Miniprotein binders against a2bj90. Designs and how they scored, part 17

Target 1, 235 residues: a2bj90
Amino acid sequence: MSRSARRKTSALNTVLRVVEVFASIQGEGPFTGTYSVFVRLAGCNLRCPFCDTRYAWSLEAGKPLGVEELVEEIARYEPSLVVITGGEPLLQRHPLNSLVEGLESLGLRVQLETNGILPAPARDEQLWRVYHVVSPKDVPVRVPGAKLHPSWVDYARATGRAWFKFLVANEQHVREVAEYVAKLGIPRSRVYIMPLTPEKLDMKELLELHSRIASLAVKWRLNFSPRLHLLVQLP

## First folded at step 3 (miniprotein)

Design mX7
Fold by ESMFold2-Fast, scan of step 3:
Structure mX7 (fold): chain B 235 residues (1-235), chain A 107 residues (1-107)
Amino acid sequence: as target 1 above (235 residues)
Amino acid sequence: DPIDELWAKAWELYAKALELERKGDLEGALKAYQEALELALKSQDPELVQYVVEQLLLVAIRIAQKKGDYETAIKAYTLAAEALLKVGDEERARELLKKARELEEKA
């Protein structure tokens, strides 16, 4: 069970609230197909209606784990990529920087998945040096409160370590994404569109949705992200 | 929903405070975290209050250490303790009030 004493002062620097740690294949974004360990952090600053991981919304959903303990657990999987996701992992920013430092000291590649509401990393953060897949929720899905922080565009241009992944259901959504990224000056080479998957799709429907969105990516000259783990029945 | 609007605005101020802190504007960051805390309390989200309190204290400590302005740190500890009491975290509130008193004696 959770150690309440560890939640106090240590939570600022060396303790993370972790929902789950598991090995799988990265099914999304620029690293699709990579053998990965997923670290799902608790807490989220949005309440997306289409969210697949509502169980991670509360900080209390996470078990407190020390950074060193978590690094050792991740290392045992010998992953090609460590995917830190959530909720919103940047809510636990201070201990997250310590985690990234520990993982990089072992030569492990790190990718964060973030909604992009909180600012992009500063140059003196360990987070500056790792990969970020930013999933804006203001367009096209229009989640209340989901304004993308403008620093993410600057970070992407400065580092080449951020991509923007948008959930889309149809061509109108793709048009809205194209207009949005043009307005913000996000290069098309850093933009992925990904199928917005309703909860009750069978495998044939999932494949058909992937096919439609992939075709739209070609038509609009954007990158396509599958949800590969759904197609191959992995977590 | 007015509560959802307060919640969204609290996160906007929290994000602004983090950006100011990254730019080295610690005083600006402190002010933004204080405003975020007020909205977080009105939004009735105890977890958001905890996130804001942690950043508020870290910034106040940095200001105190960099400029010797321990009065700012004392005020921040007291404000954070009051917020934690309002969300039911009596143990952490008591701990922060003790630190505020210790700083008062040494300032």
Scores: ipSAE 0.005, ipTM 0.317, lowest interface PAE 10.5, mean pLDDT 83
Fold by OpenDDE base, second read of step 4:
Structure mX7 (fold): chain B 235 residues (1-235), chain A 107 residues (1-107)
Amino acid sequence: as target 1 above (235 residues)
Amino acid sequence: DPIDELWAKAWELYAKALELERKGDLEGALKAYQEALELALKSQDPELVQYVVEQLLLVAIRIAQKKGDYETAIKAYTLAAEALLKVGDEERARELLKKARELEEKA
């Protein structure tokens, strides 16, 4: 490898394509209610028809930001949690490991949001140490190209740092989730069901949907994830 | 940077392949993934190669299941293995070549 190629590979490992950085409350999953900085990475390996962040699907939608600069920007918010989301954050796995290292060096807690198509972190990755909320898109919503990578089940068992958040619209979806997690041997305590929200619900419809899905969570003995940010009108 | 341009183009083809797959055009998707793989290999990004290989294999398996076209699946496994060898993933390349041979015995 030429000296130029080594410098270029080092630069690729230190730059992320970032759509946006903002402070809000984590509205979803096990960390609901936590004051968080969100880092939305560009690029996604899916095209979910229900995606609320379609603007992040292209890598070109993100600006190149240095890992060091991004760590400094995040730190200025004094977050209780850093949430790395996007399209699919694990498409930028190498610079993402560097970002995690930087954030952990400051004592910041990190949570990744992933669709679970890509392999779980290996033991030698910085990503191994962080929290993961895996949102499978194969069940029940059956997004084309979506398949949960088996390594996420092994990672969840080995570390206790993964949760699985499933989008559901009705009781049939909840049944399919319950059967799927039983088949994979995912503990029910690590499973969240979350309302699949259409783009145009009013607040009343949104509350009614939350109520229905929460009742199904109780009936099926699963955890419930709200869309809290939508309910409280935060980003 | 020429590498960034190759990476961007590989991602455009990958995105096109996903959209073709979504529309049920598995043959179009397979072709777009093959083109994406060629660009990924030129970028010398092992991760991009691995991601494109995974999707290529998924589409090939679906073609084989839907059409009974084991020959296409064998070609895809072979292409995937050759790509992984170029990025130094010899272990996974051997596994894919083994799967290709197992399909040849069934065809």
Scores: ipSAE 0.021, ipTM 0.319, lowest interface PAE 7.0, mean pLDDT 86
ESMFold2-Fast, scan of step 6: ipSAE 0.005; ipTM 0.351

Design mX8
Fold by ESMFold2-Fast, scan of step 3:
Structure mX8 (fold): chain B 235 residues (1-235), chain A 107 residues (1-107)
Amino acid sequence: as target 1 above (235 residues)
Amino acid sequence: DPIRELWLKAAELYVKAEELEEKGDLEGALKAYQEALELALKSQDPQLVQIVVFQLLEVAYRIADKKGDYETAIKAYTLAAEALLKVGDEERARELLKKARELEEKA
């Protein structure tokens, strides 16, 4: 079988377009500090102004990898957590369910990072059984076309396996997040605010930004997510 | 909200199309993705259009590869490029039109 033929059939349940696989520490969200393997899938349905991973926007940025091959590669790292991110991983939903099945068969804990535009998992999907960190882009950052699918709120209530992580730069952003989650009925215990980090921050500025956003999290009774990898200079 | 209603219908058709694709009903999946694309365009959501376009093209190419039906793939690439032009993604639209020309040479 040619490489070109495999690329063109990448939406099959056995092939994923993968940008990179690497070991690091999860720097964000409810599993901050966990030794993790990151699987960055290619393709994204958004073009966020402050995106840190623009190199993953195109599907052509990803190399076709078989699910079994990818499971074997991930397992060699012996991770405490597998973080599947992108782009937008749910663009490759079929082979992603197969990947999750393979990883769970090895007893590995899986966390998916998603923008939440595509529907949440159904009960018959392997994705139903794993952890999800949903990063809505409709509030406060207002990315055009970014609207959270309402099924994510239902999924979070049904399973307790979804959290909502919001990029914030100031108190007005936090207020908008608080209003948004209240209207949707999302419990504060499921909400994280995280610093929106522009390019060219030195370490002092990065720490000051983290301190300000953390203080706002306390004030508004929300959870705080650092960007720990930026503070310790890991990928 | 009529726009929100169109968006939800498009997303539901997208999920249904993925289920059909998983079951091996490639023709049914293609039709559902095409219907989802029309609704996504009417919902004025360029990001949903891009999501649907990706899966529509993969299914169309699988039909071409398995059955030698390159006409179906060419039509899908052209339809997808037109949709991307409507939502301002000119770069990706050009890439798809180039791929359609390559497929025409094989037909």
Scores: ipSAE 0.000, ipTM 0.271, lowest interface PAE 11.9, mean pLDDT 81
ESMFold2-Fast, scan of step 6: ipSAE 0.000; ipTM 0.225

Design mY1
Fold by ESMFold2-Fast, scan of step 3:
Structure mY1 (fold): chain B 235 residues (1-235), chain A 107 residues (1-107)
Amino acid sequence: as target 1 above (235 residues)
Amino acid sequence: DPIRELWEKAEELYRKARELEEKGDLEEALIAYQLALALALRSQDPNLVQRVVEQLLRVAERIAEKKGDYETAILAYELAAFALLEVGDEERARELLKKARELEEKA
């Protein structure tokens, strides 16, 4: 009983390290435009040079929060979608499965954002039943330490609940993505290309970049993801 | 059966990671140890988890000795800390995170 725990334990005795919880609109991927609550988990297994959320890299950036308490906090937003992101949320895999179970018990739809280095869910995990947007970082410009786990391709084929989203700046990047997904056997219907936005763009430049990448998506027969939150100035 | 399959897969990845580490391919070894760790945690074998954590610490120390690889060394310490948190060893996890922060100051 003398075991140290800064916060009161939940009945499940399961804890997540959480950076932030906030409401916004999903700006990216297959659920673009959906009223969502975002749960950013601490810790990441990559150090991407273009990362916008470096404050979430460390596990220490997250405050311990019990699964039941977190479920209640999320439910108060009455979201159409719960987006679990990070860092890399699969680093906290065991308590994450408990969170998903709690959210699904309330009828809430869940989407995970992951870099895909850690394996896809197994059938006996609660995570098997939710949506996944996988953002491989081994193409088109490799991030050191990044390597997509092949189980994600099998999971996508078996469930239809995974998509693959790639940041691209030009047509050469799109070509490399097309070659990569063909090599791995990822169906084009499961692939999104998204603009890699430089640090400073005005509205005109941002719209022109979106237009250019969207045109490339049509040319290469891939899906297009905007960065809608940037266009409408939301977090 | 499912637990045994997870354990065997984790052991295979652990062995492959050791071979990569011996070859000096520390970045690939780190990835392989991370995958071995994920499966070891799911197999619920604390002895295998401990063996993977031990190797992650050695990889972190080797990476930290190379200038320009501080970010990867920090990542290795954080992966080991994550594993310790998952098995309830909060004190050792805190110590590893402290080492990660010290390396950030050097970078």
Scores: ipSAE 0.031, ipTM 0.486, lowest interface PAE 6.7, mean pLDDT 82
Fold by OpenDDE base, second read of step 4:
Structure mY1 (fold): chain B 235 residues (1-235), chain A 107 residues (1-107)
Amino acid sequence: as target 1 above (235 residues)
Amino acid sequence: DPIRELWEKAEELYRKARELEEKGDLEEALIAYQLALALALRSQDPNLVQRVVEQLLRVAERIAEKKGDYETAILAYELAAFALLEVGDEERARELLKKARELEEKA
């Protein structure tokens, strides 16, 4: 039996722990404004104090779903993009490759959201073919245990299918991001800064924060990511 | 104390990961160890971090040997290396990153 045939027979490669599946507008990064189906996977290798999806941190928060069933569910929404998110999707790397294969067979575009701690896709993975938005948690927010895996820089250079989205609250954070990406040799055209939003912001405060961070993005010659879904009150 | 609560939760996940490992649920054990590691790092207890790292690596190696899942082993080495860097064990972290690269070249 070939290496390919042995990969197909593990129940682990065919089942995902899924918290939720929903349709919305992509609110963040290079695909902002895209009608998307979001697949939120369960389990995260971080515990960010500013996480808005804390309910997805445990694997137990997810239900086991078959890859084929999940592909059919996603396809019913006729999405312009499938966004794989969660806690950390790459904790379920093997069944995630199977999911991507199924979605790509239908001609669906896929974007992964990852914290960038786990290695970038290898060339033999189905994940190699999709888009990635890496959200580092080491800079500037310094979440313990967060460190960007170097392979994401190499993947970005090799494929052009990766972007880096940094959470920032002030100009010092933007400076730290600019220094960090320069040191790693990440092209500025692939860098997004996004407002770090505390849970208690009202809509006025949220807009003021967006305006401030967007102005810093222009000043520092970086791309700006909104939290569009929060601004338009979508999921 | 928020730090103590993180530590207690890390120890709970660590125990759960051991129970899963004993049942033979190695992949679920691996994920539970990864979660335990994340909380251990936040608890600022280097000893708990080291204990979790040892089990994480052992389970990942067992998965690699049984299933030929070298990617899981690579991931575990890298996660462990990052955790060890956070607790100041730079030497062992470098060794684990080297092992990860050596596995990538063999896979």
Scores: ipSAE 0.015, ipTM 0.298, lowest interface PAE 8.1, mean pLDDT 88
ESMFold2-Fast, scan of step 6: ipSAE 0.011; ipTM 0.361

Design mY2
Fold by ESMFold2-Fast, scan of step 3:
Structure mY2 (fold): chain B 235 residues (1-235), chain A 107 residues (1-107)
Amino acid sequence: as target 1 above (235 residues)
Amino acid sequence: DPIRELWEKAEELYRKARELEEKGDLEEALLAYQLALYLALKSQDPNLVQRVVEQLLRVAERIAEKKGDYDTAIWAYELAAAALLRVGDEERARELLKKARELEEKA
């Protein structure tokens, strides 16, 4: 490899394409209610019809930011949790490992939101050490091109640092999720079901949907994830 | 050698993806190429990355043509561009991103 190619590769490994950075409350998953900074990375390997962040689908939607600059920006918020989301953050895997290293050096807790199509972290990656919320899109929502990589189940069993969060609209969806996780050997304690929210619901309809899905979680002995930010009208 | 093992797994998945493509299982071929691409990137072999990118884009274009699934083609161009950026091919990455934008206008 030429020296020019090596320098260029190294520079690319320290630059992320970032759509937005903002403070809010984590509204979903095992850390619901936590004061968080959200880092939305550009690019996605799916085109979910229910996606509310279509503006992040393109890698070009993100501005190039150096890892050190991004770490400093995040640190200014003094968050209890850094949520790295997107698109699909693992599309920018190499510079993402550098970002995680920088954030951990400051003692910040990091959570990654991923669709789980790309493989789980290896033991030699910085990503091995952080929390992952995996949102499979093959069951029950059947997004074209989606298939959970089996390494995520092994990673969850080995580390205790992954949870699986499924979008559900009705009891048939919950049944499909229960069968899916049983077949893959995912412990129910690591499984969250979350309301699949249509684009326009009033507050009463949104609360009723949350109530129905929560009731199904109790019936099927699964964990429930709200979409708390929608209920309290935060980004 | 961990890097050699990643390279061997990438080559095996690339071969499997080609077999799936030949049989007409285009969506499964696309997913296999995606996994091969990830492993090729971890193996630090830019030539393997380029080979996988070429086949991944070809399969995505075939899916778009046969089923009108431009979303899959757009996704594939953006994934390929991200991979090329990581191996230092910024010029080709920009070309693929431009192609993705053109496909979005058609969709």
Scores: ipSAE 0.005, ipTM 0.322, lowest interface PAE 11.3, mean pLDDT 84
ESMFold2-Fast, scan of step 6: ipSAE 0.000; ipTM 0.186

Design mY4
Fold by ESMFold2-Fast, scan of step 3:
Structure mY4 (fold): chain B 235 residues (1-235), chain A 107 residues (1-107)
Amino acid sequence: as target 1 above (235 residues)
Amino acid sequence: DPIRELWEKAEELYRKARELEEKGDLEKALLAYQFALELALDSQDPNLVQRVVEQLLRVAERIAEKKGDYRTAILAYEIAAWALLEVGDEERARELLKKARELEEKA
């Protein structure tokens, strides 16, 4: 490659495959209730039977968007939190690090939602410095191929910037979560249980499920994550 | 020059991965190729990205065949497809996503 060709290639912006960008309230996890911009990246390395975002499974579901352009679009919302989700956002790890760098340069707080199959950030990644909500799919929901990468526990211990959010339907699931996190050495303060919501619940059923799982969180001394956006009918 | 340093490190890891592959340490080779791919993307060299992708997929396929670990192969195809999209090779990326779907049937 000539020097001019190499310079031209190096000048091109990093690109992400983006399904959607929208403002809402973070409905889940440690930042529940925060005014947020959601960036849904395309592609996923799992095929969960209960997945609410099957439209994001394919990388082809996303439109190419330059990192600088995406940073500007996000900034226009003036969010308190940027939630990067998907699919599995770590499939686009390289441009994701560039996006995080751009967002942090603007003083924006960033949270990543990940299934935790791919390794946790290394110390030299921009992703090392942001918040991560890890949603293991091996326990209790037993999705095939879903094994939590052990580096996530080390990352959580080293940074204090990771929490583990588990989908649960009943008390047996909560017991399995409690045993799982104890075995891995994850503190209860870092653990959220969240209702596993079937596709066709009415509002009364949804509220009753939330109440039941919240009661189990109290009983087992774990944190509770609602699915607040479902309760208040936001995206 | 930071970009040249990243390129040299990517090339180094690529060679190490090939050595691991030759010795039959497929899982270690896969990890090394994945790290090499990330550095190749950082070095902004599309030709290096393509070379690493080809070897990464070869190792993932061998792991699937010898150990029945189709999930590892599916993940590798999806990561490689993403990397190819980043360097503008949409046709190859689509091919890899199709192969990932085909491997899912063996689950």
Scores: ipSAE 0.000, ipTM 0.170, lowest interface PAE 15.8, mean pLDDT 82
ESMFold2-Fast, scan of step 6: ipSAE 0.000; ipTM 0.091

Design mY5
Fold by ESMFold2-Fast, scan of step 3:
Structure mY5 (fold): chain B 235 residues (1-235), chain A 107 residues (1-107)
Amino acid sequence: as target 1 above (235 residues)
Amino acid sequence: DPIRELWEKAEELYRKARELEEKGDLEEALYAYQLALELALESQDPNLVQRVVEQLLRVAERIAEKKGDYMTAILAYSAAAVALLEVGDEERARELLKKARELEEKA
């Protein structure tokens, strides 16, 4: 192999397909309210009817960006949290582990958002050490092709670094979530229910939906995730 | 030698995936090939990467054909394309990305 080919291959080893990088407030899950930089990776293994980020579905929607360059860009924002999302970020697992290593070397806290179809990290991956918010799409929303990989439950129990965030529209959905997590042995303390927001709601409808789902969280003794960015009109 | 250890793990997963594929456990085989591919890339062996890519694509195509699961095929083509770019096979990577895009239109 020529030196040029070796150098090009090495550079490509650290490349991610990135749709966008932006600063905002984490609006969802256990870190709601945290000043964050969002890194949206391209590609997804699902086609959810309620998806707000359909522009990220194709891997080709992402610009190739080196891990070193991406780490430097993220660091310029001085974030309290780096949120790696997508599409489905685990589709780019190999270079993603390199990105996580770079971010952790700077002392940055990392959270991954995943649909949980692909397996949880192994102990020898850099991803083992970061936070994961797993959003199953098999229950209650029944997206075709979605099935939570069982390794995520083992990972959550072993590390305490995974939470499960479920989209719900009504009490029947919450009941299905409660039955699902009981069957899998997921502790209620690791479970969030979040409003399933249709494509267009006005502010009154958004507030009423949030209030309804929050009340159900109290009733069922589950955690509640808002969609805070929607309520305060941030990206 | 850390690279040799990664290579050995990749070969072990590759062999395991071949066994699963032969038994007809295609989804388990695909998962094992995906793990083997990740380790093969870290081991910096382009020949191993190529071998894993070939089997991964073959299994994904079989799953798509038998179950109509075009999402599995799209994922496999995309992952294989990224791996091929990493080892400098830009022509095959471009072909696989084109196939992934064509399948997305059928979704």
Scores: ipSAE 0.000, ipTM 0.214, lowest interface PAE 14.0, mean pLDDT 82
ESMFold2-Fast, scan of step 6: ipSAE 0.000; ipTM 0.245

Design mY7
Fold by ESMFold2-Fast, scan of step 3:
Structure mY7 (fold): chain B 235 residues (1-235), chain A 107 residues (1-107)
Amino acid sequence: as target 1 above (235 residues)
Amino acid sequence: DPIRELWEKAEELYRKARELEEKGDLEDALWAYQAALLLALRSQDPNLVQRVVEQLLRVAERIAEKKGDYETAIYAYELAAIALLQVGDEERARELLKKARELEEKA
């Protein structure tokens, strides 16, 4: 049997550890405002101090779920977009490719959220064909050991299906992001800056932060991502 | 060379995982070893895969023993078994899958 045929018949390659599946509105990035179903996969290769989803760090947080069962559950929501997030989804790369294949067979549009430490998809992966929002943890708030894999820049240029999203709190952070993307050759058209929101901001503070970061995006000629779900109080 | 780049990144993550393990950050070390393993598989270096598998399993077993986190150990055994199958070590892969099933019964 070919590798692909063996892979499809392997139970190990068809099980994902899943933390949660829920419907909401995509609040961030290039697809902001889209009715989406979110699939949060367990496990992460980083421990970011500002992480909102610490409950997904351990694989113990995820229930084993078959790819076919997960595809059926997602399809029942009839979403305009499937957002696969985590933890770090690429830690479960092999069954993730099978999930993407199943979702694409139903005509569903897929977006992956990734920290970009693991390599970008190869042309023979189902993941090559879907959208990716890459959140490097090198800058502006450095996470030790985190480095963007250079293949993500090549993937973005080759496919037009990757964007780079950075959490920023002030103009110094934006300057560091601008320097970083220039150094790596990432086009500004593929860069989003997004407010780094401390816990316990009231609505007035949240709006003022969004306004400041949006103004900086205009000044620095970068794209702006809100955190829309926080503004409208959705998960 | 894309394969060489994958190998270099796997080696970097392996080294980082060892540093985290030496500091006693076992959970962070586990996740770094898992990331290194996935890259090592794509780098087509069976010796690197074997080295990462050994460290991954050792750290996962220590976490299970100290914290009772058997689900993490089960996943690590299954991932290691997949990696060993890919590099042609079918006998060790079967042994690890058997251990994963035994841990499921205990969990």
Scores: ipSAE 0.000, ipTM 0.184, lowest interface PAE 14.5, mean pLDDT 80
ESMFold2-Fast, scan of step 6: ipSAE 0.000; ipTM 0.251

Design nL1
Fold by ESMFold2-Fast, scan of step 3:
Structure nL1 (fold): chain B 235 residues (1-235), chain A 101 residues (1-101)
Amino acid sequence: as target 1 above (235 residues)
Amino acid sequence: SEEERKKLEELAKKYQEEAEKLFREGKYEEAILKLLEAIFISEQLGDKELEAQSYYLIAEILFQQGKKEEARIALELALAIAERLGNEELVKKIKELLEEI
């Protein structure tokens, strides 16, 4: 990469508000089982009743970290995958593009977890080149204010780098997801259903829920995402 | 939707006010983060005027930090929006700052 090109692709801001950085196994979505470093960014544009990370809702919950320092910290883990999550990481879109540039310069693969309310990446963003797991909250869980931006469907078709992961508790939820993705023209091959895990499930109940949702995925011809980290008791 | 729109308008105003205060206090990075929040809200509202003004303020902050190339990118984004809106006053301010970079 030339010096001029590096400067032109720099984000507007080189600071991210970061809640935590830790190594674990990606437990969800198309990269389930991958040794990953998780970067949880602060701030969220939703207040989901089932949220496991309410401590990350406020932007002030994160410590300001420079992109260069964060890239160095991530690199020390030698991960197969960098998972950028939050809150909603696209709230910090501009410095996030700089982070992605730095991570890709080291040959690291990046996956973004997003609620999909904000627009998909444009072709001139660094984010255009990375993987996205979009978790809509308008269907079936019906979180107020959580409308999927239509550009995500176009991005998925154009790049093959986005999947849509839906939280489901029962067959009625799966039916609603099937209707939703048909209406929007989302290919079933890009759709994952994942167990909506309520508070205080024991391990037997958690496994039984996984089994039920997996069976529904087969019945409805959708992909299944576990929450593997919960089953193996990792963060 | 009307109640949700009002809440977003209030939140955007709050972030702009917080950003201005942080900018005056020399807390440049925190000011920019508040303005990025305002931009997100402006996109939800379809408020292109707020979006352009927020990018312009980000550019001013980046320029004060000596981050001239990042400031240029913010100015180019603000310029594209301001020109489409026909906001001649903002276009002039953007072009003046671009000449200093």
Scores: ipSAE 0.000, ipTM 0.146, lowest interface PAE 14.7, mean pLDDT 82
ESMFold2-Fast, scan of step 6: ipSAE 0.000; ipTM 0.134

